VH-VL binders against Cytochrome c oxidase assembly factor 8 (COA8). Designs and how they scored, part 26

Target 1, 167 residues: Cytochrome c oxidase assembly factor 8 (COA8), of Homo sapiens (Human) (q96il0)
Amino acid sequence: APERGAERRDTAPSGVSRFCPPRKSCHDWIGPPDKYSNLRPVHFYIPENESPLEQKLRKLRQETQEWNQQFWANQNLTFSKEKEEFIHSRLKTKGLGLRTESGQKATLNAEEMADFYKEFLSKNFQKHMYYNRDWYKRNFAITFFMGKVALERIWNKLKQKQKKRSN

## First folded at step 17 (VH-VL)

Design ni3 (from ng21 with light chain A31S)
Fold by ESMFold2, fold request of step 22:
Structure ni3 (fold): chain C 167 residues (1-167), chain A 122 residues (1-122), chain B 111 residues (1-111)
Amino acid sequence: as target 1 above (167 residues)
Amino acid sequence: EVQLVESGGGLVQPGRSLRLSCAASGFTFEDYAMNWVRQAPGKGLEWVSGISWNSGDISYADSVQGRFTISRDNGKNSLYLQMNSLRAEDTALYFCAKDSRFFLGSGHFDVWGQGTMVTVSS
Amino acid sequence: QSELTQPRSVSGSPGQSVTISCTGSSSNIGSGYDVHWYQQHPGKAPKLLISGNSERPSGVPDRFSGSKSGNTASLTISGLQAEDEADYYCQSYDWSLEGWVFGTGTDVTVL
């Protein structure tokens, strides 16, 4: 399934990422999925001679990763909490205990759980519409600055060639 | 030193307009969202409006929607609030606040100006 | 207009601890949005005191601490001092309003 981007730092809301990139790396690294958000964080390389444009791109990517990690970590926790509450409420209404005769957690059948999924999606529809809109706004800016950085690097290569030929 | 200086406040009659300005210095203005916050005399803080670093995301409190317009000029390091159809309840000290983030909604306000007073009275 | 709920006032003696609550709703604190705290002395602009629920900016004394659980955030001032007498506001983002929401404010008095 497609990820919504793993641009967050290892500062996810709960549980710090266990992956640590090599200290002497000169490249960005993609870590394992965060326990709470299920998104793969990017560990950004900061070169010693980073241009202002490159710095702005990195900061845009870092902020978007943090925002995305926080959103999905919070949504996953809310989903789990509301799912448990729904199950417990429906079991109580049916006069059933929270555990079966074997001691396992009692559950609802697939049709009953479909009611929960429908209610959760409906309840969160507007919130997710705002999230998607904001995600596109952020990623448009990032893509635009990726293009600007690429042009800056081409220009620097041409300037280096002109300098070497003039010597 | 990071600094925000508001101007343009004054005494106006209801239904009139004012334009507030906020001059920023000491930081890269174009890298941060900006906000207006107001405080009526003897009352608490009320967020008024916010604008993202590139003006691509703008939001208003319900109380000012359709009457106020936030804008920024990154070339002049300036934030603006055009206030139309002013009402007595808009009377407040208006603060300019720097967001810690590029986009709205995930940061905090790390630098505040001293505010400019707007009084709307017959 | 949605506001975060704070007590109107809190008082304590010098050296005591006081705690200010900030209660939100499912569209702000209850959705997991961070809570930030600001201190405002009379006639002055607000100053950031706590960001991200519990993080102190440089220059803020360590007697200020913050936490969040469920729909409620708390600011604790341990070792209350005379200069802590001020108004305190919590702040969070509200996705349904697409905007920032401040608390009602708490006047802290040092007896």
Scores: ipSAE 0.733, ipTM 0.891, lowest interface PAE 0.8, mean pLDDT 88
Fold by OpenDDE, fold request of step 19:
Structure ni3 (fold): chain C 167 residues (1-167), chain A 122 residues (1-122), chain B 111 residues (1-111)
Amino acid sequence: as target 1 above (167 residues)
Amino acid sequence: EVQLVESGGGLVQPGRSLRLSCAASGFTFEDYAMNWVRQAPGKGLEWVSGISWNSGDISYADSVQGRFTISRDNGKNSLYLQMNSLRAEDTALYFCAKDSRFFLGSGHFDVWGQGTMVTVSS
Amino acid sequence: QSELTQPRSVSGSPGQSVTISCTGSSSNIGSGYDVHWYQQHPGKAPKLLISGNSERPSGVPDRFSGSKSGNTASLTISGLQAEDEADYYCQSYDWSLEGWVFGTGTDVTVL
């Protein structure tokens, strides 16, 4: 009896992108798209003299990124699963097999798939609304702190210039 | 040391109000969401309310919606729960719980207080 | 559902392995939200035992392990010890309720 390979249900591993930016980089790096979320992770630069405000901004950005990665990874998995179930159900209803005579995976027509997309979007509408709301709240906070950090940096530069003029 | 200390519990009559406080120490209070969790005598844990780091997000359990108000003062490192229209079913040990994240729903509760007892009885 | 479903009690002998299940719905665990586990001894506050489905905080013994599959999470206690006698609660976030949900709790008894 062939050992049915336990389909490792790909729980979306918290895909720490294995992309390591160069150690000497003074900039944020964008990694390749994550295989589950399809989002490109940002590797945030940590300055040697990171201020508390810069640290808070970085942490807010990191948390928001992780939140986005997790949401879309799970949403894509759910979508893929429900899509496959829909296709299988519809093929079964039509008396069609899961594979064509040529051995290819049987597919549904564009109209049938449109029904699936409509149903999926309708079903997930509230979830997407909450996501969008929370996305705006998070990004507003991040943007606000970006402004604060920018002001802090300007102030620090001005203080340094004044100190250099006084010496 | 990271610590949460609840206060304000006591015996109250039904329909009365009570205000709970939680004093936080040992961590940057303004960087974390905070929660209230209650446990009725001999019962399980029930989440009551949560507030994000900046008070931008507030959520309540259906059981307390419209009666309880969560708030925070980041300058005082304090979390509050205003409880109005108290009912017998609100009798519980109320825990203050620190979230591991800024926002609700993305973290876990990594620090708990010892709780303050609220008894609602005629 | 406002609560995650746990068995009321689980018992085992010292050195045995016990597993606690936590079953949610499509609005919490089934939506991909992480499951966290808490241990509570009598008269004590809950303590974080497992975060993010399987991560152990510092100071938590390696005999505690967490897993998640579909809408169900599991806590396994291997090599059960007398000190493991406690109530265990799973937790997840429910997007439809916009709030945290706890499990019904499981009383673990060491026989």
Scores: ipSAE 0.872, ipTM 0.952, lowest interface PAE 0.5, mean pLDDT 93
Fold by OpenDDE, look of step 17:
Structure ni3 (fold): chain C 167 residues (1-167), chain A 122 residues (1-122), chain B 111 residues (1-111)
Amino acid sequence: as target 1 above (167 residues)
Amino acid sequence: EVQLVESGGGLVQPGRSLRLSCAASGFTFEDYAMNWVRQAPGKGLEWVSGISWNSGDISYADSVQGRFTISRDNGKNSLYLQMNSLRAEDTALYFCAKDSRFFLGSGHFDVWGQGTMVTVSS
Amino acid sequence: QSELTQPRSVSGSPGQSVTISCTGSSSNIGSGYDVHWYQQHPGKAPKLLISGNSERPSGVPDRFSGSKSGNTASLTISGLQAEDEADYYCQSYDWSLEGWVFGTGTDVTVL
């Protein structure tokens, strides 16, 4: 009996994007879309003289990015799995095989798939509402700290100009 | 050294109120979510409440919802749990637990206090 | 359910391997939230043992390993030692409860 290879269910690895920006970069880099989340990761630049406010902003952005990547990676995996299960169940109910006579993967029509999408959205409605709420809270905090950092930078530039005029 | 120290536990009658405090040291308190976890004598761990770094997010277990209030003072590096309408079932060792993240739900509890005992008895 | 399901007790001889399961639901482990593990000795506070399904904090021996598949996470203790006798708790976040959930706990005994 051929050992049915245990399909390694590709657990979405905590995919630290293997994209490494150049070491001499002085700006944020945007990586390619992640294969699980389909979100483009951002590699945040760390200044040599990073202020405590800049550091906190960077950490908030990093945590929010990781949270967002994890959410969508898992959501996409769940969607793909449930979609496949739905298709298989419907084909079985119709007495159809998983493959056509031509060897192609059997598919459902657009109307049948619309039922799946409606059901999926209904089932995940509350989850998406919580995600959206938390997304706004996180981004509000980030935006607030972006403002603080901008003000700090302006103030530091003004102090430097005053010191240069006094010398 | 990173440390959490709970206080305010004691013996109270049912229906009374108690306020727990947790003093944090050795880390930037305002950068982490904080939690309360309790353990009844000879029982498992039960999450009670959590608060985000800026108090923007607060959550409670159903067992304490409407009775307990979590709060924090980042200027004092302190976490609080106001417990009202105490019941016998609230008898437990209450731990303060530091989250590894700013927000709830994305981290883990990397630092724990030694706990403060709350006994609710008639 | 407000708790993750663990076996009540697991036992093994010194040098053996033991595995503790942690079963959740579609609103926690099954939704893709990470599982964390804690060790608690009698009269002590819990200590983080595994974070993010499989990551070991500094100072945790390599004989402890974590894995996750579907709605179930597992903690494996290889080369069981007398000092490993403790209670073990899994933890995950539940989006439907908007809160953390712990496992029922597993008492590990070294025979």
Scores: ipSAE 0.857, ipTM 0.946, lowest interface PAE 0.6, mean pLDDT 93
Fold by ESMFold2, fold request of step 19:
Structure ni3 (fold): chain C 167 residues (1-167), chain A 122 residues (1-122), chain B 111 residues (1-111)
Amino acid sequence: as target 1 above (167 residues)
Amino acid sequence: EVQLVESGGGLVQPGRSLRLSCAASGFTFEDYAMNWVRQAPGKGLEWVSGISWNSGDISYADSVQGRFTISRDNGKNSLYLQMNSLRAEDTALYFCAKDSRFFLGSGHFDVWGQGTMVTVSS
Amino acid sequence: QSELTQPRSVSGSPGQSVTISCTGSSSNIGSGYDVHWYQQHPGKAPKLLISGNSERPSGVPDRFSGSKSGNTASLTISGLQAEDEADYYCQSYDWSLEGWVFGTGTDVTVL
């Protein structure tokens, strides 16, 4: 199988989709899966009257999305590269070519592929444990600020309700 | 106008303690991770410690683990480094550095202070 | 603790291009972490020069460019000028150390 250029193999591109939501939308948008990470990016709405608290929440969510996109883009690239190397190595030890008689890429059976999956997970265990820990730290902060924003919005509605009844 | 100003450096004997401070201005301090970086005379840069925006994640270089404590006070826009059990190899210019991100490990250091000198000697 | 290898020095004449390499390991650059570059003039604090492998902050001249491939990042100064004489450090994150690592530093001399 022809090898793509080193740029793709060595570096996963930054992961936000080029999808463009409607210009005047007042909602966050979920775009199509990113080519490299397979994650669907959120395109965040920025209201004209965004409070400092709402801005902080949005920035926390944006940073976490970028971090998550980059992590999985890198892992997917590494997974694909190591998978092809594993397959080619095993085909070589069997004396088989890289293509079947029909011209399709040769592959391994499910039992042989299970060896690859086990090896990949074992090699990346500690890295993924740190990723999971960091993911929870980020999402705790986001959840905390979602609560603060919700309380701020309730307070603003109560303040407006009290103003109308006082007049 | 974005500034980081370190203070608290000085001459101390080995085994003693020193506390560094870093005063931040011109940006929303509470939205960024912060770091300490040191540079021994004539040597390169060495990362010392980092703290996330909310103090929920803290990390140390192996060379200072257990001896140094990083902390921050977002109400005072200040970063601190408590340095205990100082050794001669801790002699360095200590920089305060602003991370570009809330959390450790996902950003870069976009603003630096001018540093405060710590000398550990008899 | 310093895990990123840089050449000790590079030199060039005004107007020439110089390139500084930065080589890491599988736990930092090799895991896909970005490389950042800092410039430090004698007696001054470091200044961010390149972030995210290749991004120039506002105010950094176009003659500075960065790239990354495999375990190695590169900083290129095209059209070397006298004020570029300084020390240059690369930086990446290392997941196994759970911390930042700097390169060994490169002294750029303008002849």
Scores: ipSAE 0.710, ipTM 0.880, lowest interface PAE 0.9, mean pLDDT 87

Design og9 (from of3 with light chain S96T)
Fold by ESMFold2, fold request of step 19:
Structure og9 (fold): chain C 167 residues (1-167), chain A 124 residues (1-124), chain B 112 residues (1-112)
Amino acid sequence: as target 1 above (167 residues)
Amino acid sequence: EVQLVQSGAEVKKPGESLKISCKGSGYRFSEYWLGWVRQMPGKGLEWMGDIYPDDSDTTYSEKFKVQVTISADKSISTAYLQWSSLKASDTAMYYCARQGWHYDESGPWGFDYWGQGTLVTVSS
Amino acid sequence: DIVMTQTPLSLSVTPGQPASISCRSSQSLLHSDEKTYLHWYLQKPGQSPQLLIYKVSNRFSGVPDRFSGSGSGTDFTLKISRVEAEDVGVYYCSQTEHIPYTFGQGTKVEIK
């Protein structure tokens, strides 16, 4: 059985994303769904006092989001493109038109489409397995750095309190 | 952009209570000490005390310790200065100010950003 | 409490001329991290104080380079190489080494 990600979403509203986070925000923001991937991007806040460790975490999260959105955008396009190519190839082999007499796009029956789905699943099975492995690797790394950032923030708090009290 | 916005001017009578506010934006509010500074008319600056909003740890100048209460609500990035019973001698401008720091210890540990001030007038 | 003493308390300066303000603390402001927690603020007429110089000699962001700080131990100096009209106001030194934090009395700088 194919292992497709659960992060597919409905189509974003028409037009390019118009979301603009407040200029004084000190938190990450979730934007509207991307047109091609159907995923909601996170808009990452850059604090004025960002440590190298915080920057590394933020960049890792940004890179992972870009990688994930690109994967699903490409998969959505590939599926649609290969589906249409399969239908058109089978219709041409049968000598049939690309449109019905009513002007509607001609399609194949369920048995014929089952051949496409079987071929697509087989062709893409390894790609999705590697995607899942890379997804786990990336999320493990993100979780690791989140822990290091949390410890750094506790350390900074303790240093401030010690500095205030030690003199 | 770091900004501290204080509540508006107040005119009060002796014996009345008052709570003024300072709202921080553009930085992680809970991670910085936030102080209150008094300036009496025609006078200099006096540190009253401060608060660390993350855990509400407070420090008071001995002069002000029984006269005011400093508090914060980190969920709305706001600190407060409160009197239970105002005196005419409390007439002054009150500033909030952030105590700056940097992760690499190069930061000021002084007051790098200040609110616009809240004028409190207490008249008999 | 650490007493911060400024001299002079008032300074009238011809435009374009240098100005110098002294600050003396009653105790050393040197911390165990070998840094000195002495700061300078400017309060322009009708405005909030603003940080000029922190930890003796470091200019805060956006502060013109005509402002400089120096000193050590208990003696500190703020210098303005060329006083401009926008530099008028009251200058305060301050310490954050010991609680309670304290300010100097202020030095009023005006143009003559």
Scores: ipSAE 0.658, ipTM 0.873, lowest interface PAE 0.9, mean pLDDT 86
Fold by OpenDDE, fold request of step 19:
Structure og9 (fold): chain C 167 residues (1-167), chain A 124 residues (1-124), chain B 112 residues (1-112)
Amino acid sequence: as target 1 above (167 residues)
Amino acid sequence: EVQLVQSGAEVKKPGESLKISCKGSGYRFSEYWLGWVRQMPGKGLEWMGDIYPDDSDTTYSEKFKVQVTISADKSISTAYLQWSSLKASDTAMYYCARQGWHYDESGPWGFDYWGQGTLVTVSS
Amino acid sequence: DIVMTQTPLSLSVTPGQPASISCRSSQSLLHSDEKTYLHWYLQKPGQSPQLLIYKVSNRFSGVPDRFSGSGSGTDFTLKISRVEAEDVGVYYCSQTEHIPYTFGQGTKVEIK
């Protein structure tokens, strides 16, 4: 039985953006686009008096961000690889070299590339469907906790004011 | 780190107006009461009033209610203490101070962080 | 207004010895939430006041263990188990139970 060579799935390295927000900032910051995912990471502010509910929301947002970064980093890597393979295969079929006479990288026309995009989308359709499903689930959960945190903040404000008025 | 930074020392004449500032950093400025405390030369501490920056809810000591105006701009995390007409008796050190609170507790923890103070001198 | 009365108004202490400051309020500082809103501050020479103790007995962050607060109702005490040179300054009790918030007269602590 021939040993099916385990295709080393080239996983994109989790490039943590080295962007550090100013230490004195009390706001969330948006970093530059990640090299692999092209997504801009959010650096979440941690309040001095972070409640357990706020902490839970922050963690859920962080986990969701990491999930998105990993998905798109891998998807972009796969896309780039398959695109290059497609171009090479088509050029070979045409009897063309990988470089033009001018030494430039040989490219396919827009129509040929449209075939690649169609095939790629078809091949990855199920993957995208699962992504979309999970994206909605995560974002609904985040939105739910955002609502809870908003209510908690209102309650804390009212509690402080009530104490002051009772004096 | 929580910090309150006040405006510099002021030298004024009687009858002049003055507005001093206190800038908060390192915390959610809008969610904490910020108080003003007067200290006359060689005297104790006197609470003047406080403000909740989120909605500008303001409380004054009766002694200071007519003498000063407390305001805040939450967009720049800054509170203000203002006089319309200074008197020689307004010569004092003025401190801004944050009223601390915790989500697990009902009331303030007193003034947990203080500004460096603003010396106001009113002389003829 | 709530009157906060401190005793003594001045205290000279030998380093390493204990110190005690009393604070009496003219009215009870016990709130309906069963918390007592009495606080202690230290103002070191040439500095801003700093919080030492909040709600009678809770040490603020960074405050040494040698500081302790106790009391109930109208009578409160700040204790320093072993006075150090850095403890020199004016100590204030304060209440935030009633508006206006008020401070004691201050107790000046000096080293002998």
Scores: ipSAE 0.788, ipTM 0.915, lowest interface PAE 0.6, mean pLDDT 92
Fold by OpenDDE, look of step 17:
Structure og9 (fold): chain C 167 residues (1-167), chain A 124 residues (1-124), chain B 112 residues (1-112)
Amino acid sequence: as target 1 above (167 residues)
Amino acid sequence: EVQLVQSGAEVKKPGESLKISCKGSGYRFSEYWLGWVRQMPGKGLEWMGDIYPDDSDTTYSEKFKVQVTISADKSISTAYLQWSSLKASDTAMYYCARQGWHYDESGPWGFDYWGQGTLVTVSS
Amino acid sequence: DIVMTQTPLSLSVTPGQPASISCRSSQSLLHSDEKTYLHWYLQKPGQSPQLLIYKVSNRFSGVPDRFSGSGSGTDFTLKISRVEAEDVGVYYCSQTEHIPYTFGQGTKVEIK
């Protein structure tokens, strides 16, 4: 009995970006695009004297990044799978093989592919709406905490200055 | 690791201008006061002034206010001490030092990290 | 300017024996935040100063427990419980309560 090669389900690895910035960096680093999501991961700097507000902001940014990476990795996999299935089904319906006489991968024309894109967008419309909503919510929260951190930094500076002026 | 690296030793004549540098690394350079401290040969320490690199807010000791200019370039994490006209009496070791602080506390504590020093020799 | 007065200016200590340095300020170093902005530094021979104690009694990171600071208002003390050969250098008290920041004259610690 021929051993059915276990199709390695390329489960989108929950790939913590293996990008490690230099240890001496005092700023955020942007990595190369992830192979599944095509999003560039950011490695967030952790300061020596990180305030609780700064920590909260950093965590929120990290969580939002992970959320985005997972969403787009899954979406891209789904898209690729459905695209291949569509092509195969249409070729079969046309009585065409998966390969041309020249041995090349058979392709659909631009008009047929336009139908796929339209159908895919229609099918995923609600999913994209929820994504966009949540994206805005997360970014508003991040922006809000960025403002708080900015105010905290101003306040810390003012405290130091007041001490210098009072004497 | 927090480090302050200063420019090398300088030998100058009276009347010449000089600008020495202090580069910070391993911390948020813009958010810490950076001070300059003079040590004359065989003498104690003298605070000259400091700068907050984020907005270049500068405080001077009255003794040094007219004698030197303190500046910073936060884009390259570097502070400067400058003389327009050196005197023989400016012969000294010059240290840059970070003023440490904690977010839970009011105000800075002492100078927690120091540069290696820049020896300035002014001779005829 | 705040005058910082150290005593003694020179101290010769046998290894393993305790040492004590006094520092007096001409004015109170107590701030309105109830913190006292007195610090101690060690400058080893041929080196930059290093922070030992900040705000009277807090040891800086990496400073051995044999170093301790105490005092209040205008009178402060640095103690070394057991002096080691590596403790040789000049000790400075400093204040950062008043502008300009000022240092003591320094206390030279030597080994007998």
Scores: ipSAE 0.745, ipTM 0.889, lowest interface PAE 0.7, mean pLDDT 91
Fold by OpenDDE, fold request of step 19:
Structure og9 (fold): chain C 167 residues (1-167), chain A 124 residues (1-124), chain B 112 residues (1-112)
Amino acid sequence: as target 1 above (167 residues)
Amino acid sequence: EVQLVQSGAEVKKPGESLKISCKGSGYRFSEYWLGWVRQMPGKGLEWMGDIYPDDSDTTYSEKFKVQVTISADKSISTAYLQWSSLKASDTAMYYCARQGWHYDESGPWGFDYWGQGTLVTVSS
Amino acid sequence: DIVMTQTPLSLSVTPGQPASISCRSSQSLLHSDEKTYLHWYLQKPGQSPQLLIYKVSNRFSGVPDRFSGSGSGTDFTLKISRVEAEDVGVYYCSQTEHIPYTFGQGTKVEIK
């Protein structure tokens, strides 16, 4: 039985954006779009006095960001690959070469490409449904922790002011 | 790293107005009380007042309440100490200092970070 | 105003010897939260004050273990187990329990 070669799933390299925010900045920074996902990464500020709740929120945001980056990087790679395969297959079926007489890359018409998009969307429909579900779940969790952190900050402010007023 | 950077030394005449600054960096400027402390030449430390930059809540020592105005601009992480009319007796080193706090602890710490000081000289 | 009284006002210490500075407040610095808001600072020559001890006995970050604070109510002590040349300066106790915040007169520590 021929060993089915393990199809090396070309996992998009997690392109760590080399963007480094200024060291003295106390704000979140938005990096340039990632080359694979086309998503702009956020560089999260780490406060000096970061609470466990703030840390948890930051980590959850980071994990969600990484999840999104990976999903879209893989999706874009799959899309690009399947698109090229579709084009090549259709050109071959038409008896056309991959290059025009002028040496340009042969392209399909808009109608043929519409068929590809329809097929691609249909094929990936369940994947997108799961993504959307998980996206909402993650963002709900983030929002919930944002609320908790906001309350914690208010409470910390009130504690400090109360101490000052009691004197 | 937490840093407080104050404006440079000032030489003024009696009756002149003055506003000195303290810029905070490396921390959430709006969430810490920032105090001003006077040190007269060869003397000890005197707390003048403080401000909470988030809402500009300000507290003064009674000794300084009429003499100075403390303000802050949280958008640029800067606090100010201002005199409307300087006196020769205002000649001193002025420090800004952050009142530290920790989420796990009740109440504030002492002044955990200090500016380098601003020397104000008022001479005729 | 809370008066903070330090003793002695000057101390000359041989390197390697211990030092002790006392601070007395005119009123209790014990808050209703059961914390005592007394702090110690060192001002080295030509420098800004730096926090050494907060809330009586807690060393601030980066402060050597040779520094220790103790006390309760109105009587407090800063101890240096082995004085080093870098410990030269003026030491201040301070209270942040009552407004206005106040400092002691300072204790000048010199090396013999």
Scores: ipSAE 0.789, ipTM 0.917, lowest interface PAE 0.6, mean pLDDT 92

